# Designs tried in a protein design chat: VHH binders against Profilin-1 (pfn-1). Part 28

Target 1, 132 residues: Profilin-1 (pfn-1), of Caenorhabditis elegans (q9xw16)
Amino acid sequence: MSGWNAYIDTMTAAAPSIKRCAIVGAADGSVWARTEADNVFKASEEELKTFVALFNDVTQVPAKGADIEGVHYVVPRTEESLIFGKKENTGFFAVKTKSAVLIAVYEGPNEVAAQVRKAVESMQTYLNNAGY
Key: E = the ipSAE of ESMFold2; O = the ipSAE of OpenDDE; V2 = 0.75 times the mean of E and O plus 0.25 times the DockQ between their complexes.

## First folded at step 7 (VHH)

Design w15 (from t3 with F107L; framework vhh_6fv0_2; at its last look DockQ between E and O 0.73; V2 from the best seeds 0.00; counts 0 for: pae E 3.9 > 2, unsure alone 64.1 < 65)
Fold by ESMFold2-Fast, scan of step 7:
Structure w15 (fold): chain B 132 residues (1-132), chain A 126 residues (1-126)
Amino acid sequence: as target 1 above (132 residues)
Amino acid sequence: QVQLQESGGGLVQPGGSLRLSCAASGFTFSTYDMYWVRQAPEKGLEWVSTISYSGSNTYYKDSVKGRFTVSRDNAKNTLYLQMNSLKPEDAAQYYCAKDYDILTGYLDSSPEFDYRGQGTQVTVSS
């Protein structure tokens, strides 16, 4: 069993406006851990494989947007290891580490979006420093 | 501009209850996730509880689960922490916080935060 569930718990505690999140393999989009039950992250394996491949060239993403859990998000811009999107009052932040991609879907105003980004980026830094 | 004012602390016997309040001003309270943190004598700050901007999601430190309940009243710009079945280990200065690095607090007991109040003291003794 994966110890990765502890990182999901840490991210949701840091930004409780996260509705659903997951940690997936950067190479293939395989799920290492995700939120469950009423907050289950519902992306298919095929969708996740497509999503993580976006990190091979993030500069192409703003022109086409990104799909997560069957929802199409507008991606206004990207950074080297960050893809984020917005649709109405819902959004996501996705960051790549050495071996993983962290995806957090949230709902709320820009102020909570900033808190979600901070939590996801803090976890990215922690995992990179831990060798992941 | 951001100001947080805690109240409700005091002396209580083991097994007793206290309700802490945090009055917020200088920002749009209803659009921020909020936090309770505490610092016991001779210890670092530790995270206690988190609540989403809408009040829909709450999370707790393992040692307080089932005993503490965080809530908020967005119309009154007030954050609450209901503490039941208090134990000597809960004695600490309690602070509310608007925005801090909870990962540091969870992993190394020294959270950094942008804004915090002056705190309210909780003591547990017979």
Scores: ipSAE 0.532, ipTM 0.802, lowest interface PAE 1.7, mean pLDDT 86
Fold by OpenDDE, look of step 8:
Structure w15 (fold): chain B 132 residues (1-132), chain A 126 residues (1-126)
Amino acid sequence: as target 1 above (132 residues)
Amino acid sequence: QVQLQESGGGLVQPGGSLRLSCAASGFTFSTYDMYWVRQAPEKGLEWVSTISYSGSNTYYKDSVKGRFTVSRDNAKNTLYLQMNSLKPEDAAQYYCAKDYDILTGYLDSSPEFDYRGQGTQVTVSS
């Protein structure tokens, strides 16, 4: 296990409604760590490459949505380093750090989404402060 | 108004067991992930366990894995923490929380969280 797996474990513990999550390279979408076992993050390398590229111009993402693990999500809005989407009782939060993109796919009511966001953004802050 | 009330703490010998409860009101309990945290004397708050809104996913601090079990009864608006094989280092004030940032300890010197109860004291001594 890489050191990045610890951050995966931390995020999932921080927000247990996260079903799957991954830490990928912001430049190329390469997987640094992901949830394993019964909750394997299943996005392909090609899909992740496309996904991380969305951060090059987040303003365009709401018009087209975003795809993760072959699932299309509606993106209500974006922030400079945040893309989030929704589909029925599921959604995702993706945040960009200096060198990485953190992706968390969750399932649950809207109230859970706020908890998931907090966990992901806290990790974002931590990693940024650490230089990543 | 959000209210959380912990109970079930007490004095036990090493190796003993306790079952903590947390009664929730003032919010839709069944739609929130819930947390157990604890604070030992002269120590900061530390995360103990988390459970998803449905109870389907549970996570634990490494030092309590295999000994503690978190559960919930959404119909009763109650969170539980079964603590077995208790150790002296488990002695602390235990709190349940609706909003707790596990990562706060990494970011700040003092953890912050919203909506916790008064806590229940767990003492482990021979």
Scores: ipSAE 0.863, ipTM 0.925, lowest interface PAE 0.5, mean pLDDT 93
Fold by ESMFold2, look of step 8:
Structure w15 (fold): chain B 132 residues (1-132), chain A 126 residues (1-126)
Amino acid sequence: as target 1 above (132 residues)
Amino acid sequence: QVQLQESGGGLVQPGGSLRLSCAASGFTFSTYDMYWVRQAPEKGLEWVSTISYSGSNTYYKDSVKGRFTVSRDNAKNTLYLQMNSLKPEDAAQYYCAKDYDILTGYLDSSPEFDYRGQGTQVTVSS
């Protein structure tokens, strides 16, 4: 394997409307990899710890919304291992694997959002199958 | 009905160039990221290039970087692939797609997608 950064590169190539993304530990929100340089993913440790804990009961998340990178998103829908957040022309998809949470922040219309979801879910499937 | 029609393939010598086009209809082209993929005989479908809905972000398979350029004209609902310095390993049926699962193609899994055209054949003489 080329390391965790290769998975970041694969997701951004798969869904080019992803502006920033990260792979973080599901238990504590520790950053395993993220977009860097001009597109740095800038969520704080405290924010990420709170964010990954939302997966402990995703059914409560639509009532609360979610914060990432200091931005508050409405959460229209969740699934057992997926949270979708929306704010105007931007949004995020986050999915949980056995060990990690994948977070992708994108900009674009709803059609692009569906393509971003597909890229993130494909990576989720890959990591779960690899035991992560 | 949603349609994608590829064109511009043909027979070229090694080192030659081709420009592929993909005409899209039946959906709002300008709101979808688009993909070029290819399939050589007896091989799986292989991702080639990706371009964002606005055209602002492009990505390429490593073996084609610097030789291929993806672009789009949202006013004409058309996706393009300029292929320069063609090599025998580039010979394949080329398709455009709007829902290709690029991760599956990278990891030796069969790709999923909603729509693709019939493709256009690129042949590099030997």
Scores: ipSAE 0.244, ipTM 0.622, lowest interface PAE 3.9, mean pLDDT 86
ESMFold2 (binder alone), look of step 8: mean pLDDT 78; pTM 0.787

Design w17 (from t3 with F107W; framework vhh_6fv0_2)
Fold by ESMFold2-Fast, scan of step 7:
Structure w17 (fold): chain B 132 residues (1-132), chain A 126 residues (1-126)
Amino acid sequence: as target 1 above (132 residues)
Amino acid sequence: QVQLQESGGGLVQPGGSLRLSCAASGFTFSTYDMYWVRQAPEKGLEWVSTISYSGSNTYYKDSVKGRFTVSRDNAKNTLYLQMNSLKPEDAAQYYCAKDYDILTGYWDSSPEFDYRGQGTQVTVSS
């Protein structure tokens, strides 16, 4: 019932189409929690450090895209605290809170993207309200 | 029904210029970010430029930065792409695209997702 893995479990329960996800530190990309075993979130620490730095100026991201787990995603647009991307039948949503970045990678038909976004934004709201 | 109709393509020599237009209908144009994408004969669909709904923010693919300028006229529901110093590598079918709808489609998987119409052809040759 405690620890950051509980938040991973909450997100994946809310949107079963999430294949892999992580909660990382906004300052350095350090992993606080992630999916493991057959659904291991496999981004390197160096890649995550680079990724969280994108939130320093999200307006630059659509021009260059974003890399997660060695996969380059097209980022069509960003919002102040949201980066999302697509590549074929896979996609991701990443949201920044005060202290964390939540990253969820999903696969599936078009309809699953809405559930994944809702799950990630709900957790973002919860963590911001909790002071994270 | 969302409709996007591109025009302004043609044949130019290297170093030439073209101005593409996209006429939009079936949605509130002024509330959506808009995109230019292109597809060359032996390549996949490639993002070129983005303009925010207000026109205040613009973004470009690195290889076109400084040569292309995206703009919009919300009163006329029209999107533009001014292309200067055209290179052979810019030759492609150009499409405009509505803001990515994350609830209904995959933006990079098919031209049918968030863009309508047949595009406008840009050819760069001597």
Scores: ipSAE 0.005, ipTM 0.180, lowest interface PAE 11.4, mean pLDDT 80

Design w18 (from t3 with Y100W; framework vhh_6fv0_2)
Fold by ESMFold2-Fast, scan of step 7:
Structure w18 (fold): chain B 132 residues (1-132), chain A 126 residues (1-126)
Amino acid sequence: as target 1 above (132 residues)
Amino acid sequence: QVQLQESGGGLVQPGGSLRLSCAASGFTFSTYDMYWVRQAPEKGLEWVSTISYSGSNTYYKDSVKGRFTVSRDNAKNTLYLQMNSLKPEDAAQYYCAKDWDILTGYFDSSPEFDYRGQGTQVTVSS
């Protein structure tokens, strides 16, 4: 029943290679919406609070990496509103909007990473334009 | 024509050190972030290190932090990787790259250019 679930549905329809995703508050990492059941996004409240705080100084992130769902990802570079990580055949993209952080975890061949990034960045643009 | 030529690899014992170099030509070296990547036996390409175009920012794979140091000399168009306290798991073919697509784990494959070097072999064995 949450309106925010519609945005998750839109992202996963645009990039079916997204395995799990969530929309969380930029200030505190509170979960607004996430994939559930067989695709449940398993990040702890502690991880999400720590993760969204990384956007306060993205230049420090490549030195430390990032943790999502208990998995430590290498973060080779960041952009002002983008953190992405890679670990073998898995990865994530996280983008910050005015009020939210969108996190998408994917698995699969190299081609899926580019598709997932496009879906997440398109949603970021849409939400920023909508005032979120 | 973009050209990258790696050197400095060799055989060392565990705990040893090597300094890798990458000589760059055919592009304005000082305007590009540069990367060290490696390919170990039976593994895909792994990102090792990044250095910003100015040399001000450096980033490392977790397993090499504190042991490897990336640097560059923009006046000489040369990229370096100082490797200390080498471990058997560091054994790989090492490549420098200009347009590394970290999202896909591949070099940028513009049809007109090869943006990677031929590599230099690092072997760690007693």
Scores: ipSAE 0.000, ipTM 0.142, lowest interface PAE 14.0, mean pLDDT 80

Design w19 (from t3 with Y100F; framework vhh_6fv0_2)
Fold by ESMFold2-Fast, scan of step 7:
Structure w19 (fold): chain B 132 residues (1-132), chain A 126 residues (1-126)
Amino acid sequence: as target 1 above (132 residues)
Amino acid sequence: QVQLQESGGGLVQPGGSLRLSCAASGFTFSTYDMYWVRQAPEKGLEWVSTISYSGSNTYYKDSVKGRFTVSRDNAKNTLYLQMNSLKPEDAAQYYCAKDFDILTGYFDSSPEFDYRGQGTQVTVSS
């Protein structure tokens, strides 16, 4: 498991509405930690490599959308270090730090999305301050 | 019954300003993120702006960033879009929405049942 699973636990404790999440390397999409068992984050290594590359130019993403766990999401807007998507009653938030990308998938209405976004952005701030 | 009623559209010259309003009823407005979307003639539905349920977080289509400002008044159940420095490409029917089904429809080109309101028309001409 090593140390990175503690950050997954912290995010899911802060936002119980997170269904699945992962922390991956920003350069290659390699998985550092992810939710497991009944909440396993299912994205392939190839999909994650493609996904983290989107942060090289986030302005192109809203036109095309993004794929996570084989699901195509509509991306209504991006920020320099944030991509979020919607698919019916599900969605995701992904944020980039210096060395990592955090991805959280949720299910529920907009108030749930707001809680998940806060948790992911809080962890982004923490990891950036820690040099990651 | 969810109801959304847009207003404030009109005719403006390039560089002009308009303020759109959306009056919401039939749901707990303060607990939902709200969206502005638009549809120009001969084009599909485009997402324009998002505001979080609390009003703390706002998002914009890149082409309107710095010119448009979304805001909300949860006590009045009203959503606003302040549009400054309007350009010909901003001419469209503008709609507000509470559900993210509108965002899915944005790519699927099936807008007629994604709206909850009638929309308000913005025209930009010299």
Scores: ipSAE 0.006, ipTM 0.184, lowest interface PAE 10.8, mean pLDDT 79

Design w2 (from t3 with T104E G105Q; framework vhh_6fv0_2; at its last look DockQ between E and O 0.75; V2 from the best seeds 0.00; counts 0 for: pae E 5.3 > 2)
Fold by ESMFold2-Fast, scan of step 7:
Structure w2 (fold): chain B 132 residues (1-132), chain A 126 residues (1-126)
Amino acid sequence: as target 1 above (132 residues)
Amino acid sequence: QVQLQESGGGLVQPGGSLRLSCAASGFTFSTYDMYWVRQAPEKGLEWVSTISYSGSNTYYKDSVKGRFTVSRDNAKNTLYLQMNSLKPEDAAQYYCAKDYDILEQYFDSSPEFDYRGQGTQVTVSS
């Protein structure tokens, strides 16, 4: 199908505790690729516009949290190109590249959270090096 | 100290079956996603399969889909790989891993692989 879906497939194979994920445009939140079918990433384009705009000033995010797929997450801290959050047994990692934002929603303990973070950051590095 | 011990390899004819086991100790096995990887004599490490910490999600290298099945028994700290319809191209040293960078392999890099066992040899010959 689309070329971008191969990156989604590779990320989920690298961290199979990812429940849903997407690659979206950094400027507008437009979806380039996402998990589908039983694992469809359901965020609206309007929600994604709001979400990617958080990367304009990540220092404001811990005070307010972040919304993904209509779910409000507590964001304990941020890094320049990384926002992550937690809600009960669910969490997310989102990283920004030159042109994209990668979002991965997972379920599981802290150990799988670390594996999900590694997969998302590895993809971030690859896409930046590829000019995206 | 993390330890992974593979077993179950051997010599089979094309079309044969083997079941590999990986006994894990030194970490909380039930909280990690786990991997099977292999290395053929003249090739680098190749990712074969992944299983989520709970066993609910599994992924496979395209060439083994429909023939291999990964599973785990968290009560026994054991990872399994059931291999059916074995082909000569499946001959390799098989390793289990808890820390493996599949993305490096997928994008034409040598994968980083610090935590693995000594492996179990699979030979397929007619």
Scores: ipSAE 0.533, ipTM 0.801, lowest interface PAE 1.8, mean pLDDT 88
Fold by OpenDDE, look of step 8:
Structure w2 (fold): chain B 132 residues (1-132), chain A 126 residues (1-126)
Amino acid sequence: as target 1 above (132 residues)
Amino acid sequence: QVQLQESGGGLVQPGGSLRLSCAASGFTFSTYDMYWVRQAPEKGLEWVSTISYSGSNTYYKDSVKGRFTVSRDNAKNTLYLQMNSLKPEDAAQYYCAKDYDILEQYFDSSPEFDYRGQGTQVTVSS
């Protein structure tokens, strides 16, 4: 019902293969909004605190992978404000804005990953332009 | 080469129904989320509906919820849009699209897509 929930809905509508999504504080991993109902985003704030800290040095993440919702993902590569991972037919995209980290967990073949990325990065661009 | 071809448009009275189809080729249809978008006269391109690659998830523009139903037959490489209780404001050129790039409600420009068909015209008039 918060304004941030609308962004969750927007991302999921833009990329239906997204199963769960969250918007968290980049500084501390606090949850601002997340997918609820049938596909609740289940990562704890402690886990998220650790996760968002990965953006402090993304170059090290491919070597160790990343954990979300208790699931360990292989991280093929990173960019300055982008961490993405894969596990079987699932994966995640995480992008960092000025003050937030957007996380989308998706399920599907590799081809849908491109659509998921576009959705998340579009939101990233919007939020950055809006000062968030 | 990616090809998308819409059909099923036409002229209907308010309250009428149409079923749009989109024939897809040139890519592995069953592995892509697909989209319906529309453009009314003197208006920008707007998102209407999305369906996941497997068809398990569907999403709709608020103004069409309860009236439109998106579906797909991956065996036939075909996307569908059942439109019921049509209103004059639904009149537009309807496109099926691949690779939704821009979030409609948050950008000043119209949504962008990597691929869309030539469209099919939907007219609603008494």
Scores: ipSAE 0.069, ipTM 0.496, lowest interface PAE 2.7, mean pLDDT 89
Fold by ESMFold2, look of step 8:
Structure w2 (fold): chain B 132 residues (1-132), chain A 126 residues (1-126)
Amino acid sequence: as target 1 above (132 residues)
Amino acid sequence: QVQLQESGGGLVQPGGSLRLSCAASGFTFSTYDMYWVRQAPEKGLEWVSTISYSGSNTYYKDSVKGRFTVSRDNAKNTLYLQMNSLKPEDAAQYYCAKDYDILEQYFDSSPEFDYRGQGTQVTVSS
């Protein structure tokens, strides 16, 4: 429980242009940890359930985009376990592990987006290796 | 060609202060998050502090919180680390980095270090 918050802290320190992020259950979108306080990750459980289901077939996501925190993003690319969403100067990276989906919402130029992706994929690798 | 040049190190007594600078060139400094790392003799690289590209978000290793302040001047392509209340355990070679995977430090993985200068030595005498 409180250990999952440490992963949120590590992600935000690794990519400080992340504005909000969360670790949610891959099966149901339940929130395991998220950014809090003045940077609260505000997606509802219903929205998160819909969001994690996108990983059932990522190839269909670019055609319809994705919603998170009530914001609609275009999805210019996906990979087997990664969804990238973009809206103006903001975006998100989401990656799926064995048990979880990591979501990071960021603001900044494309160079920052690359740093955010690296941080999120490093955590994905760690959690998969740990059995999550 | 990416270049980073650290300066401002030196010898101080415990409780003293130093201000480190990192002059950046060869890339668009204002579009990158930046990092301070350090290395003590016979030890691995340790993450110290991170600052977002705009300067709006800062993060610190727990042992330096409240004593160190990271900042940047994007007009001068310069990154700073104000170090107050220095302790003997802060003695190290300090480097700035354009990219550093701090996840590796937290999980005992070998850190990747992208473009560094010679560093600047901080020595704290007892």
Scores: ipSAE 0.172, ipTM 0.604, lowest interface PAE 5.3, mean pLDDT 86
ESMFold2 (binder alone), look of step 8: mean pLDDT 79; pTM 0.794

Design w20 (from t3 with Y100L; framework vhh_6fv0_2)
Fold by ESMFold2-Fast, scan of step 7:
Structure w20 (fold): chain B 132 residues (1-132), chain A 126 residues (1-126)
Amino acid sequence: as target 1 above (132 residues)
Amino acid sequence: QVQLQESGGGLVQPGGSLRLSCAASGFTFSTYDMYWVRQAPEKGLEWVSTISYSGSNTYYKDSVKGRFTVSRDNAKNTLYLQMNSLKPEDAAQYYCAKDLDILTGYFDSSPEFDYRGQGTQVTVSS
């Protein structure tokens, strides 16, 4: 059986420029799985609760930006189930499914950002199809 | 035009070693994460290994951990896979890839890959 850690492993294998990532509950930001050890995802429960609430109205996010792991990111635009941000050579992609929000923080040029987005969106599709 | 050209395959006895190479052209190699995948005659494509654009992060299929080592030379636009302690189960056509979706491969055994190389054949027999 695929546990939630297997989903993290699959995403990082597909896009190893992901430095840290997590799968959290869409309702409350509770952590279901995250990168551990040297690449531990460091967001607090309260920060994650605030972050997942951004998906209630993504159109407000570009005006304010978004905070992940205490870092403020500029959000240039959003899509209905996607928030992404940039800060210099770092960035994130976050996507919402029925029950979860997937967050991936990465470092690298635009080419690796494209690979990270693809990995996150592929996982989003898989989880939605699995009923999550 | 994007081109990937694999080499280094061959026939080896169980326990032997091979080093695969992938020569890349037509894109900025140093800015892409790269992958090794394989396909045995009666199986789907399997992900084998991943290396980050800088070479700092590597990942391996569980069955090859400790036996295979992926590396890259960004100055030469070349990706490598050092294969030690080869087993009959490792016999396959090996491809390098610039873009892959391995989620399907892990969960429903039908991965979508964007690979343009012809592959290099690895045979493990005595």
Scores: ipSAE 0.132, ipTM 0.552, lowest interface PAE 5.2, mean pLDDT 83

Design w21 (from t3 with Y100S; framework vhh_6fv0_2)
Fold by ESMFold2-Fast, scan of step 7:
Structure w21 (fold): chain B 132 residues (1-132), chain A 126 residues (1-126)
Amino acid sequence: as target 1 above (132 residues)
Amino acid sequence: QVQLQESGGGLVQPGGSLRLSCAASGFTFSTYDMYWVRQAPEKGLEWVSTISYSGSNTYYKDSVKGRFTVSRDNAKNTLYLQMNSLKPEDAAQYYCAKDSDILTGYFDSSPEFDYRGQGTQVTVSS
């Protein structure tokens, strides 16, 4: 049983609008933990490798957008350790820590995204403080 | 200091049209996504539309797709919402909001900083 599953549970409990999420390695996009069963996070290994590489230069991302689970998201702007995207009534927040990238896909209007971003950034802070 | 000023609301008959405007100041308008949200009497705040910082990408609530068009003029620091084929269900106070440093800060009940607009009233009746 992966210890990282507890962090997935914490994020989804904090923000019920998260439909799927994952914690992946920052260097290679390897999955450490993800939502399972009817909420399985479906991104391929190659897609995740490409996605985490976006954090090497976030300033280039708005021109290209980002792909998660085969869905192309518009990324209107980025912050140094945050990429977020929108596709109609869906979106994602992805944050980078020292060793990990946290990705949360949510569904709903922008008013639910506040809780999702807070949950993801809270976990980012926790993991950075824990040395990850 | 961030300031948002909505205008263009009014009374129209069902099937009518209105064009809302939002004048922005106190921040670099061209670097922020902008949002239209609405609140009907005794209802919560409801997202209506989003436009990306460049104006290239737009998103809409399902019930307004094909009827509403969001646009922006970055040289004038102004956001617009063209509303066609208005329905009674569209009657509400309309507000514009900016994407803060936190994308969703506007929709928190606690942050007041990015919620600056007074809104503009849209009424749909005879």
Scores: ipSAE 0.000, ipTM 0.157, lowest interface PAE 12.9, mean pLDDT 79

Design w22 (from t3 with D101S; framework vhh_6fv0_2)
Fold by ESMFold2-Fast, scan of step 7:
Structure w22 (fold): chain B 132 residues (1-132), chain A 126 residues (1-126)
Amino acid sequence: as target 1 above (132 residues)
Amino acid sequence: QVQLQESGGGLVQPGGSLRLSCAASGFTFSTYDMYWVRQAPEKGLEWVSTISYSGSNTYYKDSVKGRFTVSRDNAKNTLYLQMNSLKPEDAAQYYCAKDYSILTGYFDSSPEFDYRGQGTQVTVSS
């Protein structure tokens, strides 16, 4: 793989409904790779640090929701390594690996969301197996 | 086909209580997470509560936490929402909803008729 950008490209190719995505450090939210230019993932460093800290106790997230790119998402439930949210026709899936958090923002209905979740979880499995 | 039928809404005074029910059919109720959502006039659909397929995990919107309790009876294919200490801001059409697919783990923000019922109106007025 040629740097972390290749993983971004793999995810967006697998689920074209992903509008923006990023791979960030699980400990601090530091950006390892993200979509750029016309599809720039525009979350601030402060927002990402706050977001990755949500994985320390995912059970508290549904009560408050989550903020990505200045947008507040409803998070109706979480799983151990998965936070996902929805706001009207937009949504996100975020999964934690050993060292990273993958965040994908998409547009579309539940059928589209299923493709995005599959792409993100497949990459999560790949990175965990690679030691990340 | 998926069908969801809500009941139990009505007029209540501030501080009062109502119990909503949702009868589900056309799918294996016990394998899906269920949601309560609401919509006030001229506002968007708002998530209120989630209950896991087993009933083991429940989640609530901050503004209703401590006042509302979601529960389910998988043997009866029925979802419930106990609403206590009702406030004027709780007035809305209430819908039960299921996710289209457990794979997504999330309900549509504007569910199709197949994923939510006709709703039940809750009015809070003195």
Scores: ipSAE 0.013, ipTM 0.403, lowest interface PAE 7.8, mean pLDDT 82

